# Ledger of designs, part 1: miniprotein binders against Probable L-asparaginase (ansA)

All scores and structures are predictions.

Target 1, 322 residues: Probable L-asparaginase (ansA), of Deinococcus radiodurans (q9rrx9)
Amino acid sequence: MPASLPRLALIHTGGTIASRPSPDGRGLTPQTPPALPGLEGVQVSEHQPFNLPSPHVTPAHMQQLAHLIEQLAGGHDAVVVTHGTDTLEETAFFLHLCLPAGLPVVLTGSMRHAEEVSWDGPGNLLDAAQVALCPQTAGRGPLVVFGGDIFDARTVTKVHTSAVDAFGGYPGPIGRIDRTAAGPQVHYFARPEPRPTFRPVTLERRVEILYAYAGWQGEGYAGALERADGLVIAALGTGNLPPELLPLIAATDKPVVLATRTHAGPILPVYGYAGGGATLVEAGAIPASFLNAHKARLLLLVLLNLGASREDIRRVFTQGVF
Below, numbering starts at 1 at the first letter of every chain, in headers, positions and changes, except where a header shows other numbers.
ipSAE, averaged over its two directions, is called F for ESMFold2-Fast, E for ESMFold2 and O for OpenDDE. V2 adds 0.75 times the mean of E and O to 0.25 times the DockQ between the complexes of E and O.
Where letters were taken out, [cut] stands.
Atom coordinates printed by the task and the answers are left out, and those that the model quotes come from them; centres of patches stay.

## First folded at step 1 (miniprotein)

Design fdA
Amino acid sequence: SKVTIEIRVDSPEEARKIALEILEKLRKELGVEVYVTVEDGKVTITIEVNDPEKAERIAEEIRKRLEEELGVKVEVEVRE
ESMFold2 (binder alone), alone request of step 1: mean pLDDT 67; pTM 0.576

Design fdA2 (from fdA with K25I I47F R65L)
Fold by ESMFold2-Fast, scan of step 2:
Formats: sequence, structure tokens, C-alpha cells
Structure fdA2 (fold): chain B 322 residues (1-322), chain A 80 residues (1-80)
Amino acid sequence: as target 1 above (322 residues)
Amino acid sequence: SKVTIEIRVDSPEEARKIALEILEILRKELGVEVYVTVEDGKVTITFEVNDPEKAERIAEEIRKLLEEELGVKVEVEVRE
């Protein structure tokens, strides 16, 4: 009879892909995840650790998902996760930090529900499964597949509130999948990168984000610093803040990570005026490299819960090895 | 303590439907988030609780709920 079949774990966490109009008429609630359509010659196991709208997903849920994926690793060739799109990029990045690159993991979702014309759920799910099972996917860690594009977990972000091709990020996709008469074709534009794995046991340490704006003088900084074990600031441009923040950052032993509210590009500590990135880094601020604020928050959260020193945290962020 | 609940199902397609239905019932009625696995026509529900006595109570509540609402045969096992 047949040779051994590849084994795929399909994990449902909720989102529009599983949603139908609520019986009470108050919009969409997660209900029934879609079946995997048209995938022949694959043995599928299905799992549902939780069923939540993605705004309700917390880092504790992300850790629960990571533990499940590791539990499945010995019995499966690949994993696909269906997830709501609002925090999908954060879950993908958390998994990137916490899972070894050995088992292919692909996250997907949909922008339209099952009763809308041109529901994108089945196509995204089939694409995700085919990418996950593709030999070229090995060693790449968690990926996001959406609208035929394949994205790196470190850079993918939701760039539109309602478009069916809602995901993007700079430098853009690392690959694509196309359906052809000869079957699915997966093309990668970049090589897999080796990376460390971070394994916090608990997530009790707290990290908050502050958002800089024209005229901000550090309002909210003291309160956030009192509550949290570390801070991320979505700063201006290449990592610049008003001069009032310089003495505040210099005075704390808690890690303060500089990200940017700009949509693309790394933190560059170039400016030497008071509050310019160079002065902030000299005062002890940690540049987030290319990570946006919410991903920098997750990396800092993971490192703090591992008991990493401020110096270790600075090294991880500045060397970009994550 | 690890609790594992196994449900006998004769149809692979029906196993998937039952697994999803069970997960919704457990989430709504007990507030418990569980792992549900469907493989080769068998539905397995797994969750962990740190208190062994609480694990046994929750397992019994789940068994009763599934037998009463879905009318399915349920095997329950509690392990360390």
C-alpha cells in the first residue's frame, strides 16, 4: 500500500477565519475553524488550545501555544496555526523567540469570514499547509503566510485594517507560493538564518510601551517605570526623543529600549543634540535594531523573565541575534 | 496533574466536528482551556491542573457534561 505520509498538525486559536455572524446579531464571534481543503496524501491532526479573538490573546496564551507546538514536534513534520489577524504578528514573533527552528511552523488567518463573498480563509489555510510541508521551509522558524506571500516573523506586520492583503512590513515577503497545473510552487528569496531559542518558565515580569509625539516631555514615564520591570519607547525617526527624557533615562537601572514610531528602518544612534539617539544610548538606552515597538516589547519581556542582565539585554538587541 | 479524556468515534469526519463542539462546550460551561486532538477517528482532550483533587473534580465535571450534552462514551484518566 502507500508509503509513510507526511504528518501535519493544524492548531486553531480563533479569529475571523473561524468566525460566523453571532446568533445575537452583535457581530462575529469565534466558533468553528475551517476544514483543511484539498490536501491529499497528508495525515492531519487538529488541536485547539484556545478559541479567542486575537485582541484577547496574551503572552501567556502565546506561551501555551509554544508548549503545545513543542509537544507535537516529535510526531509531526509541520505545524499550521490559524489565528486572528490583529495580534498574529506578536504571536508569530513570540513563537520565533521561544521555538527551535527545526519544526516548520506557519501562521495564517483571514480578513473575511465564511459567509462573505470571496472568503480568503480556505486559500490562506491551504497555502499555509503547503508552505509548511515544503522542504525549503525547513530551518526558517515560524513564518506568516497570507495572500500568497511568506513573511518572516521578525518583520511582518498588519499594514491595513480591512484589505485582504493586509500583511506587509519592510523589507517585505521572504517568499511566495503559487498554485500551478503542476501543483504548488514555493519560492524563497532569502536563506534560513540560525538563531538562539529563549525559554522563560514564567512571564511575571512586566514591560510597558510609551508612544512619543510632538510636544511629549515624558508624561507617563515615571508611572510606567514604577509599574514595569522594563520599558519600550516608540521614539521619533531613527530613535530621538525630547531633551527631558535624557536625565530620566540616565537615572534608571531598568532597561529602556528605543524603538521607532516610523513604519520601517532601524534605530540609528546618530544625532548628538540633547535627546538625540546618540545621547540616549550613551545614557544607557538600548536600541531595538529593526524591531517595531510591540515586538521589541515581547523580546524584552522574554529576556527579563529569563533573568537576563541589562548588559545581556543590550547585547541581544544591538547584535540583532534573535 | 495531567487529565486525558478519550472519546470513541466511528467516523473521522464526525470526530473533527465532535472535537470542536466539545471544546466550545467546555470553554463556555467550565471556563477551562484544553487541548483537543483528533487523529485516526479518536478524540483526545488533555489539560493540566496543579491540584490533584481539583483535577479529579474537573475531570468528573467534564465527563458528566460530555455524556449529558453529546451522549458520547467517555474514558477518563488522571496521571501525575
Scores: ipSAE 0.000, ipTM 0.268, lowest interface PAE 13.5, mean pLDDT 82
ESMFold2 (binder alone), alone request of step 1: mean pLDDT 71; pTM 0.614

Design fdA3 (from fdA with I7L K25A D40N I45F K54E R65A)
Fold by ESMFold2-Fast, scan of step 2:
Structure fdA3 (fold): chain B 322 residues (1-322), chain A 80 residues (1-80)
Amino acid sequence: as target 1 above (322 residues)
Amino acid sequence: SKVTIELRVDSPEEARKIALEILEALRKELGVEVYVTVENGKVTFTIEVNDPEEAERIAEEIRKALEEELGVKVEVEVRE
């Protein structure tokens, strides 16, 4: 084979895309991931750092994956990662924070397994590989490709438990790939944006998430604060909590990040009643910008493990530069 | 040095699955990088090795493993 052929690293981490029914009838078990039979003229290296259902993937596994991608960067033109869909958006965002924008990285998976009619695995994998190798993909952090849509790692989220077009988020996809008689067509709706890279050595610092509900008075806050180095609260609306949380947040030196349980939109500290977002930010709470709670958790985790001060953490979140 | 393996089978997908399991085991034991290319239904595996003598040894190990597991003849070539 000529050395001029593009080189693609295909990294398998598990999930439904690699699953088939067990011969003993116990349901879905991990097996060999799908081939790329429709992609010729490309040199593919295959890797499997772990083979897990995505609910078992931890930030330590995400860091292992980031290290593997950096090792592969010198010998490859692009990377595709197959991943379970339940935590795929968290792995994608971790890679966005921890990898430079140089090497194209695309994550994908499937909602149906190999023996289901209209298995989406091979199509998603082929689309992901073609997007990763497309020159227009260069300079864009890690992307998620699913159902022909291309998503930014910072905003993509799984919006449905069982639909084959399970991924979405706000503002939605940043691009699309379509299969035509003339070959694949990739179209981007947004330009690449420069961003910093964060490089924690260890992930020993802990971050927990608390979920606000009607009638919550801060139950679980004290225990979480004792165990964790930082907290994320999925607050109400634009970042509001009950009045009981105001003195608790004011009393701690640990970072408390306000995200929202609302499906889309940024934290806006506009309400001045006790526990309203403006009072919480004044008491020291850090608004999560547009990040959902679990992505805000990963950013806070990375920053704490870099030894960032509370002021540095506030600056990163409030300036939205990540 | 470079080791190239070609498989010719009726089911390239099934052959690839078995070959990848064998090559994954070799990667874990030997720390060797493996590249896979698909062309016209044929599966080609390429392994890059720093030592020419080690390349010959790895080529023979892979040839034996694939012939024993798949029961098919494979072409293995060492190039520098």
Scores: ipSAE 0.000, ipTM 0.361, lowest interface PAE 11.6, mean pLDDT 82
ESMFold2 (binder alone), alone request of step 1: mean pLDDT 72; pTM 0.639

Design fdB
Fold by ESMFold2-Fast, scan of step 2:
Structure fdB (fold): chain B 322 residues (1-322), chain A 82 residues (1-82)
Amino acid sequence: as target 1 above (322 residues)
Amino acid sequence: SKVLIYVESPEEAKKIAEEIAKKLGVEVEVEDGKVYITVNDPEKAREIALEILKRLGVKVIVTSDPEWLKELIEYLKKRLEE
């Protein structure tokens, strides 16, 4: 191939897009990487750092992937990652936090495997490659491309267990790719934003998530706090908890981040009753801004492994500096 | 660019900060066992990283300059492998 052609790194990590029925009849297992559809005029290199169902992907694997992408950056114009859909949003957000700006990185996957009717793998992979190679993609950080929609790593989430258009998030896509008679067309609806890069050397610090429910009085809090260096609580509504949590949060020097179990919207510390968001923040809780609980966990994990203070962590979350 | 250095003991943080400031002529601040160093020059950041490797090891790097951070991490990785 001519050396002047665009260079694309295709990185396979596993998931349904690479899955096939097991020879032993034990359901679907990772086996064959997906074939890239005909993408004329592009030099493609392929890599497979691991091949896992996405529920088996850990932050250590995400860091390994980030290191591989950095190694490939000098020799490539864009990167596409195929990934299982269950934790794809977490890997995308980890890469958002840890990769330098500039190199286009697009994650994708599929909801159906190669032997199912209307397999979505090839279409998603082609769309991801076209988006990654689009000049307007540069500077936007890692993106998720799925079902023709382009999503920001900070807000994308899997919103359906089985739908082919399984990804969403509020405020929704930041762009779209359509296949037209004139070829693929990429449209962005949002402007790129400059963002800092965070680079922990190790990931030894621990962060756990607790889920609030009607009638929860802080069960599991003490045990989680003993094991972890920081906590995320998926709170109620705009960041509210039962009154029992107020003295518990006030008593710890470890960071406690308030996210919400609500589908969309930011933490707003507006309620002044005992356990209301305003009283919790006054007691030292840190609002997660618009991040869902598992993304707030990854940001807190990264910051703790950088040795950030509780006040540094509060500043990053509160001012949206990520 | 800003380099955040975590030390094992808060009592040692002031001594380390004083020694770094004296040797390198850079601004340092100490809080809760952490040393904050602000530099705008990648070469001075590398000199500070080398001094840190001799005394503390590197725990924390935070910056809004992705190119500087990439260079610093590669420099530190190379030094640690020696």
Scores: ipSAE 0.000, ipTM 0.094, lowest interface PAE 24.6, mean pLDDT 78
ESMFold2 (binder alone), alone request of step 1: mean pLDDT 61; pTM 0.420

Design fdB2
Fold by ESMFold2-Fast, scan of step 2:
Structure fdB2 (fold): chain B 322 residues (1-322), chain A 98 residues (1-98)
Amino acid sequence: as target 1 above (322 residues)
Amino acid sequence: SKVLIYIRVDSPEEAKKIAEEIAEKLKKELGVEVEVRVEDGKVYITIEVNDPEKAREIALEILKRLREELGVKVYVIVTSDPEWLKELIEYLKKRLEE
């Protein structure tokens, strides 16, 4: 039977990888997206649903991207998305929640623009395409490829404002890609795991994040609760808050999810002082497991827009079934 | 002023039973009109009173009685009395320490 070439969809959404200096000296502006460098024997289609700096990307744009990927799935063997780095981890996690694991999806970007001496764009883009087309990538859901590292959407985070190797997260990458004389070599350190998919029709329900700090007594809580259908609090340590928050959390029927402002580690409801995690969970707060605040926000947003019950929301977060 | 009482229990069946027992008891003992609802295994009791001082007294008495009779974790909040809210927080701190 005739051999067919692999089919790759390349989706551009914007960011530094597509940016160049403005002639008027105003800094970087969006430009024409980069072409794939040096990829032989692959049939490429190109798409641009939007072209935005990643701080301008909203969950509605993420859903638009998910719909485009689903439309492309029947005609392609893999997808690569170029994206700005500031919210790339949020888009990756949203896609993780909403897309089935069958079609390989890899997100990438760059820290340097095309006119810089050591532009990382072409290398990251080529690595992303090779990872996406690698048979061992099948079943892993959306991944982030950056600086030769392969990251899981659930744990990847931008850990540096300006370093070329800006992405990390605990426990770190799940794999690597190296360029050798024999061609690309992809190594995975973890096995693919089955996961559910969540497919909300609308995203009209609102979720806000509050950030705890030394001396915070719940300022902003009442206003956020009136505007939103659910809240995430970036709490202290393993999920602790000042005592003023305990009666406030106990009094609401809206979901309040406890995440942490610490870099890594799960929410552990072990402290029994007023405002300690154990007292907050007993009052109805939902621990975010290992998710940081902005990823916990996206999961809560998706679940609320599916009409999930408080008990279903609690089960999804606490059992880590995402 | 609104008095809101929240009780968390492990099952919806227990929440419904507790809600029915509380509604009957509060009507009989305090002579006040109460609304009791159950959502997601939680019991919510709402009492509306025109006097903030009376709302404070009712809330504290209910919190004491529910803790003593049901042995469950009970949280009470009254809107529009910031001085009473400070007293409630101090009361809850003492109870959680135990």
Scores: ipSAE 0.000, ipTM 0.155, lowest interface PAE 19.9, mean pLDDT 80
ESMFold2 (binder alone), alone request of step 1: mean pLDDT 64; pTM 0.527

Design fdB3 (from fdB with Y6F K59T T63I S64T)
Amino acid sequence: SKVLIFVESPEEAKKIAEEIAKKLGVEVEVEDGKVYITVNDPEKAREIALEILKRLGVTVIVITDPEWLKELIEYLKKRLEE
ESMFold2 (binder alone), alone request of step 1: mean pLDDT 61; pTM 0.426

Design hA
Amino acid sequence: SDETLRQLIDEAKRLIEQARELLDKGDPETAIRLLQEALDIAREALKIAEELGNPELIERAKELVDRAEKLLEEARKRLE
ESMFold2 (binder alone), alone request of step 1: mean pLDDT 88; pTM 0.863

Design t10
Amino acid sequence: SDELKELLKIAEEIAKWLEELLGVTYRIIVGDKVILIVESPEKALELAERLAEFLERLGDPELAKKLLEELLKELEKLLEEK
ESMFold2 (binder alone), alone request of step 1: mean pLDDT 56; pTM 0.333

Design t10b
Amino acid sequence: SDELKELLKIAAEIAKWLEELLGVTYRIIVGDKVILIVKTESPEKALELAERLAEFLERLGDPELAKKLLEELEKELEKLLEEK
ESMFold2 (binder alone), alone request of step 1: mean pLDDT 56; pTM 0.357

Design t10c
Amino acid sequence: SDELKELLKIAEEIAKWLEELLGVTYRIIVENGTVILIVESPEKALELAERLAEFLERLGDPEEAIKLLEELLKELEKLLEEK
ESMFold2 (binder alone), alone request of step 1: mean pLDDT 57; pTM 0.341

Design t11 (at its last look DockQ between E and O 0.00; V2 from the best seeds 0.00; counts 0 for: pae E 29.3 > 1.5, pTM E .379 < .8, other shape alone 10.553 > 2.5, unsure alone 67.489 < 70, placed apart)
Fold by OpenDDE base, look of step 3:
Structure t11 (fold): chain B 322 residues (1-322), chain A 82 residues (1-82)
Amino acid sequence: as target 1 above (322 residues)
Amino acid sequence: SEEELKKILEEAKKLLEEGKYEEAAKLLAEAIAKELGVTYRIIVGDKVIEITEDGKTITIEVESPEEAEKIAEELLKKIKEE
């Protein structure tokens, strides 16, 4: 029997890669999704569950996308998702939490729209498809491909607002795709880490993020704590806060996760002054390890919706296995 | 065979009547791709099914079973002309 052609599901969600000038002159808006540049010998199905600018993407949309990918998994060998760049790392991380690692899923987008000189969409989309179909991609879970770099969903972050190489993070890409005369070449610098898969049924629980700054006295904390089921704080450095936050964190039974506003590095609860990371953890705060605040929020959101206790949440974050 | 294509078209029409646009699109595209011996792209959007062959896009807008029939006939005609 002739070997069955590889089957790729292409899921469009909107973003700059689908954007064009609006006929009303109000600016760029998602419109027609990009065409995949020709892949010979591949069967492609294209899907569009929604067409959103990525700032309009919610955890509910991410869950809808996860369910669609699970539905497509039985009939496809790989999945590519086109997405707006602003929240792409959040969607990628949510899918990393909620999808089994076995199915190749690659997220991509563009920093230029189709009418710009040197539109990056077709190149990124082709790279994403070729990475997704590469046998070495299997078992790595959801990945981000941008500018030929392959990123882990846990560590990838948008690092520039306008550059075509807008994605990075610490430690950086885990692989690279390059095109040669002999065809595409995919190289990986790392192996996937074992991880659980989380399957929340609903996302009704609420998690808010607070951002620490010099002179912050806990403004907005009380209101956020009242509304939310858990909090993430983008803290200073290794997880330090102004002293006014220490009694506030000590007084709540709700999970409070300490992330950092610093661009890279872990939470390290070593400082013993009032509001220092050691005092906050002693007061019951949960260190986010290497997760940035918005990814820590998604993990906390998933765990709360699974009915995890504060101690279970602490265990997941501190073990760093997600 | 033309008879197999007709059966697939009838099945696709039934799926469309059931509101199963994606399944109908997949069935049609698989049949066309098999008949033409080509790779295919199916875009399933709001009532739009696009089948692309080697850079030629066949857009199937299926708003009704009647439109599906017309498109199926047009597709069959294109398959016969190539």
Scores: ipSAE 0.088, ipTM 0.533, lowest interface PAE 2.3, mean pLDDT 88
Fold by ESMFold2-Fast, scan of step 2:
Structure t11 (fold): chain B 322 residues (1-322), chain A 82 residues (1-82)
Amino acid sequence: as target 1 above (322 residues)
Amino acid sequence: SEEELKKILEEAKKLLEEGKYEEAAKLLAEAIAKELGVTYRIIVGDKVIEITEDGKTITIEVESPEEAEKIAEELLKKIKEE
């Protein structure tokens, strides 16, 4: 009895990879997604739960995608998702939180459309499929593959608005894929890490982000706190804010998570001046570890919708095991 | 051919409207398998099945997401068997 062929689910959600110039001259619109190029010896199923530019993708869409992937898991060995690049890192991180690590899931997209010279869509799609089907990918959770680089969902960030090599983040890729005469070669720089899986039923709880700037005195804080069940603040440096925020944060029982507007590095509550990170944490603020503001928002959103206590939320963020 | 595919898709859509999902899936699978050598794709959405052949997309609307998933699953299974 011969062995069955590997089974790949290809899920299209929209983005530039599926976009073409509109016949009426109104710019790029989502249309037919690209065909999977040059992959032999694989059984492919295709799915399109939605077809949206990625700025229109919401956490509800991300949850719909997670549910589809769980339904497909029993019949497939790997999953590839094509997605618009603007919120791809947020969808990847949501899937990281809500899916078990065992099934390989790879997200990709393109910076150029099908009619542009050197369209990156087919190459990224082929690389994503080959990474997803590679045995070494098992146990790593959802990954982003772009330009031959393999990124962890927790740290990947779109670092350029228009460059073909648009994805990065600190510490950078966790692996690479190269095309060789012997076939695709996948190299990982680190071992898979165990992580919890979160399973919210609904996403009705709300989280807003506030951005700190020189001279900010908490403008917008009260209104955001009234509307939301939790807040994320993109703070300064290692997690510092102006002194006006200290009594505001101390006065609320709602979770306030400190992220940083700095491009990389963890929150470190080391400064003791009024509004310094140590004073804010003492007042009840929760450090976001190494997560940027929009990923910290998704983690907080998931935890609040699970009914997690403020102390449980603090523990999840500060231990960095997610 | 694209003209032949459109006729078959119209017949399949009629079967879907009559609740004959397995017959519709079989018809589409047999037609696509018979057109070996053409680029085709079958994509399943919330309440639609999209079939793309040689750059042209034809959409089949269904009453429920469960109906779309059932016919697409049966269609894909038949295509792989053929």
Scores: ipSAE 0.014, ipTM 0.558, lowest interface PAE 6.7, mean pLDDT 85
Fold by ESMFold2, look of step 3:
Structure t11 (fold): chain B 322 residues (1-322), chain A 82 residues (1-82)
Amino acid sequence: as target 1 above (322 residues)
Amino acid sequence: SEEELKKILEEAKKLLEEGKYEEAAKLLAEAIAKELGVTYRIIVGDKVIEITEDGKTITIEVESPEEAEKIAEELLKKIKEE
């Protein structure tokens, strides 16, 4: 039968890529997203489930986006999502958790707006579309494409407030897209591991984040524990806390997940002093693997809304099956 | 230890009073290195002090033997205060 044209769903959610300075000087105002040139022979459908700056995006919006993507999957070969950069990595990780890996989904945004000399919006959008349509991309789950780098949703994070190459993470990008005389060239350096798909019906559970610092004695812990169904603590180094936290963690039945406030690296529960990571895990704390605090929060939120037991939550985090 | 250092300091001061600056600087440098568990060497005219601690070397450039003596004296003063 005649080969059908590739079908791309382009989903806009807002952010700088869809903004310009207002004529009256009141800041940025919504505008038409950039055109998607250079996609001859591709059928593009456009969707806008919401139009928000990324600080206004919530897990409920992320779930709405996941549902839209699943609805579009039967009619499309790939999806591109434009998104503001402050929470893009959280949306990417939520989609990673809640969508099956088969359909390519690529998220991108921009650091500069349309009136800036070196606006990165059009390039990022074209790169995202070409990565999404590349045959090698299938089966890798949601990805972030930014500045020619291709990032895994588990590890990508915004590492600079204003630089055009604002995205990074440990261990780094899993691929690249470059342009050659023969066209775009996509290279992958890593292969994704198989993972389950999580399908929460609601997101009504509450997860709070506490941040550890030198001299912290547990301020805010009791209140957060009372309000929340689970906690994430951005802990020191490999997962260590001041000694005052040890009895607090030992006394709670709710899941307490240890992420690190450190730039990169896993939770390694090796220290045996009071508040050392080994003592915290012995007391019931759950190491977050490589996830930073806000990604660990999303995973915990999803698992709590699925009714997962504390033992199941521990298994998912510690075995890295996400 | 402390008694040995005090004797070396008195000998170095005597050499300074006699105008034997090079000899005094070497004596002080060796005494400081011995007490700190580090090794340093000064060669008069080369204006370089090398300090070695467990395979780690720090190189300090000095302008004269008098500068090396001032550094040594200041270090010894600091050690006594601790």
Scores: ipSAE 0.000, ipTM 0.060, lowest interface PAE 29.3, mean pLDDT 81
ESMFold2 (binder alone), alone request of step 1: mean pLDDT 68; pTM 0.571
ESMFold2 (binder alone), look of step 3: mean pLDDT 67; pTM 0.559

Design t3a
Fold by ESMFold2-Fast, scan of step 2:
Structure t3a (fold): chain B 322 residues (1-322), chain A 86 residues (1-86)
Amino acid sequence: as target 1 above (322 residues)
Amino acid sequence: STVILVIVKTGDKTYRIIVEVESPEEAKKIAEWLAELIKEELGVEVEVRIEGDTIRIVILVTSDPEELKKLIERLKELLERLKEEL
């Protein structure tokens, strides 16, 4: 009757969480039991495709990780990825775009290292594994688990440089895990939503980000447009720029996506002054919906590398179906 | 090469004229010609900004709408002449 023990793939990519020491002194071995309490009834395989501080992680590494997860899908019930916190939200979103929702994938990390008092690594790793193996997690796609909170890859962001509860995002977590006498309890506040999967073969097309500031008149725009196949601008408020950007955006056939430097909220093309969001969208700019600039960059990167047209790119962003 | 000309109204009598070209040689020629034309027609200050990868000429103009119409007509003639020289 009962199924075999659940199978968990544990993938280490680097960061503050230390990899498990092996008897041979190097590498990670399948079937090596984890040192974490609460995983004694789980069959764990361990993998390390790369070992990088997260500021060194590139979209090519994210694609390598996605390919590894797809290879592991047939032999495992869930995947946990340990990752440095600085670009964890970008890797999580890339995986969200490129992986089907069927296999549970949870990313986690730590803010403190093993030699610091109250190291958060073991607790976050255990919580991530328990969330990944929870039946209620099925169909939700890649998630981030940190400090007992469960976050959607599309909205999670690192909101603090040094706090142990460094992850947040608006509207906030989609669920939580609590440790009880009856074992782990996972609570989801939202139902899983169906979404498309994007499968680029190459990542050769390039996307750059420009950051608007008070007094910016488009400095750097021409250079970025020459180098890149598409641009993201972290604009002001609901998607507003100085008037100098209106003719520049109108003149290019390359996609220009408007995100916001504001912490939370969607792009709303409501202002009609020269450079206001309504005038920019009329000129051909593409609103990023609720995505921050670096996530909008990854979505645009994926779509350009699929050969999507400017109109296809506009539809994906404006419909918010990703 | 491509020449792009855009005129943006930024106030009641304030305008920005933006010209993008793919050649430094064309940008210098256009900038010098535009500076002379604007000075003759409008008597106003001309500020030129050139960027390395794509040459962009940004001209700040404060003028009466009727005088600006004459400038726009002459700028259109410049674009047609530049196409003939390419």
Scores: ipSAE 0.000, ipTM 0.108, lowest interface PAE 23.7, mean pLDDT 80
ESMFold2 (binder alone), alone request of step 1: mean pLDDT 65; pTM 0.539

Design t3a2
Amino acid sequence: STVILVIVKTGDKTYRIIVEVESPEEAKKIAEWLAELIKEELGLPGEVEVEVRIEGDTIRIVILVTSDPEELKKLIERLKELLERLKEEL
ESMFold2 (binder alone), alone request of step 1: mean pLDDT 61; pTM 0.454

Design t3a3 (from t3a with V6F I7Y T10V T62V L86K)
Amino acid sequence: STVILFYVKVGDKTYRIIVEVESPEEAKKIAEWLAELIKEELGVEVEVRIEGDTIRIVILVVSDPEELKKLIERLKELLERLKEEK
ESMFold2 (binder alone), alone request of step 1: mean pLDDT 62; pTM 0.470

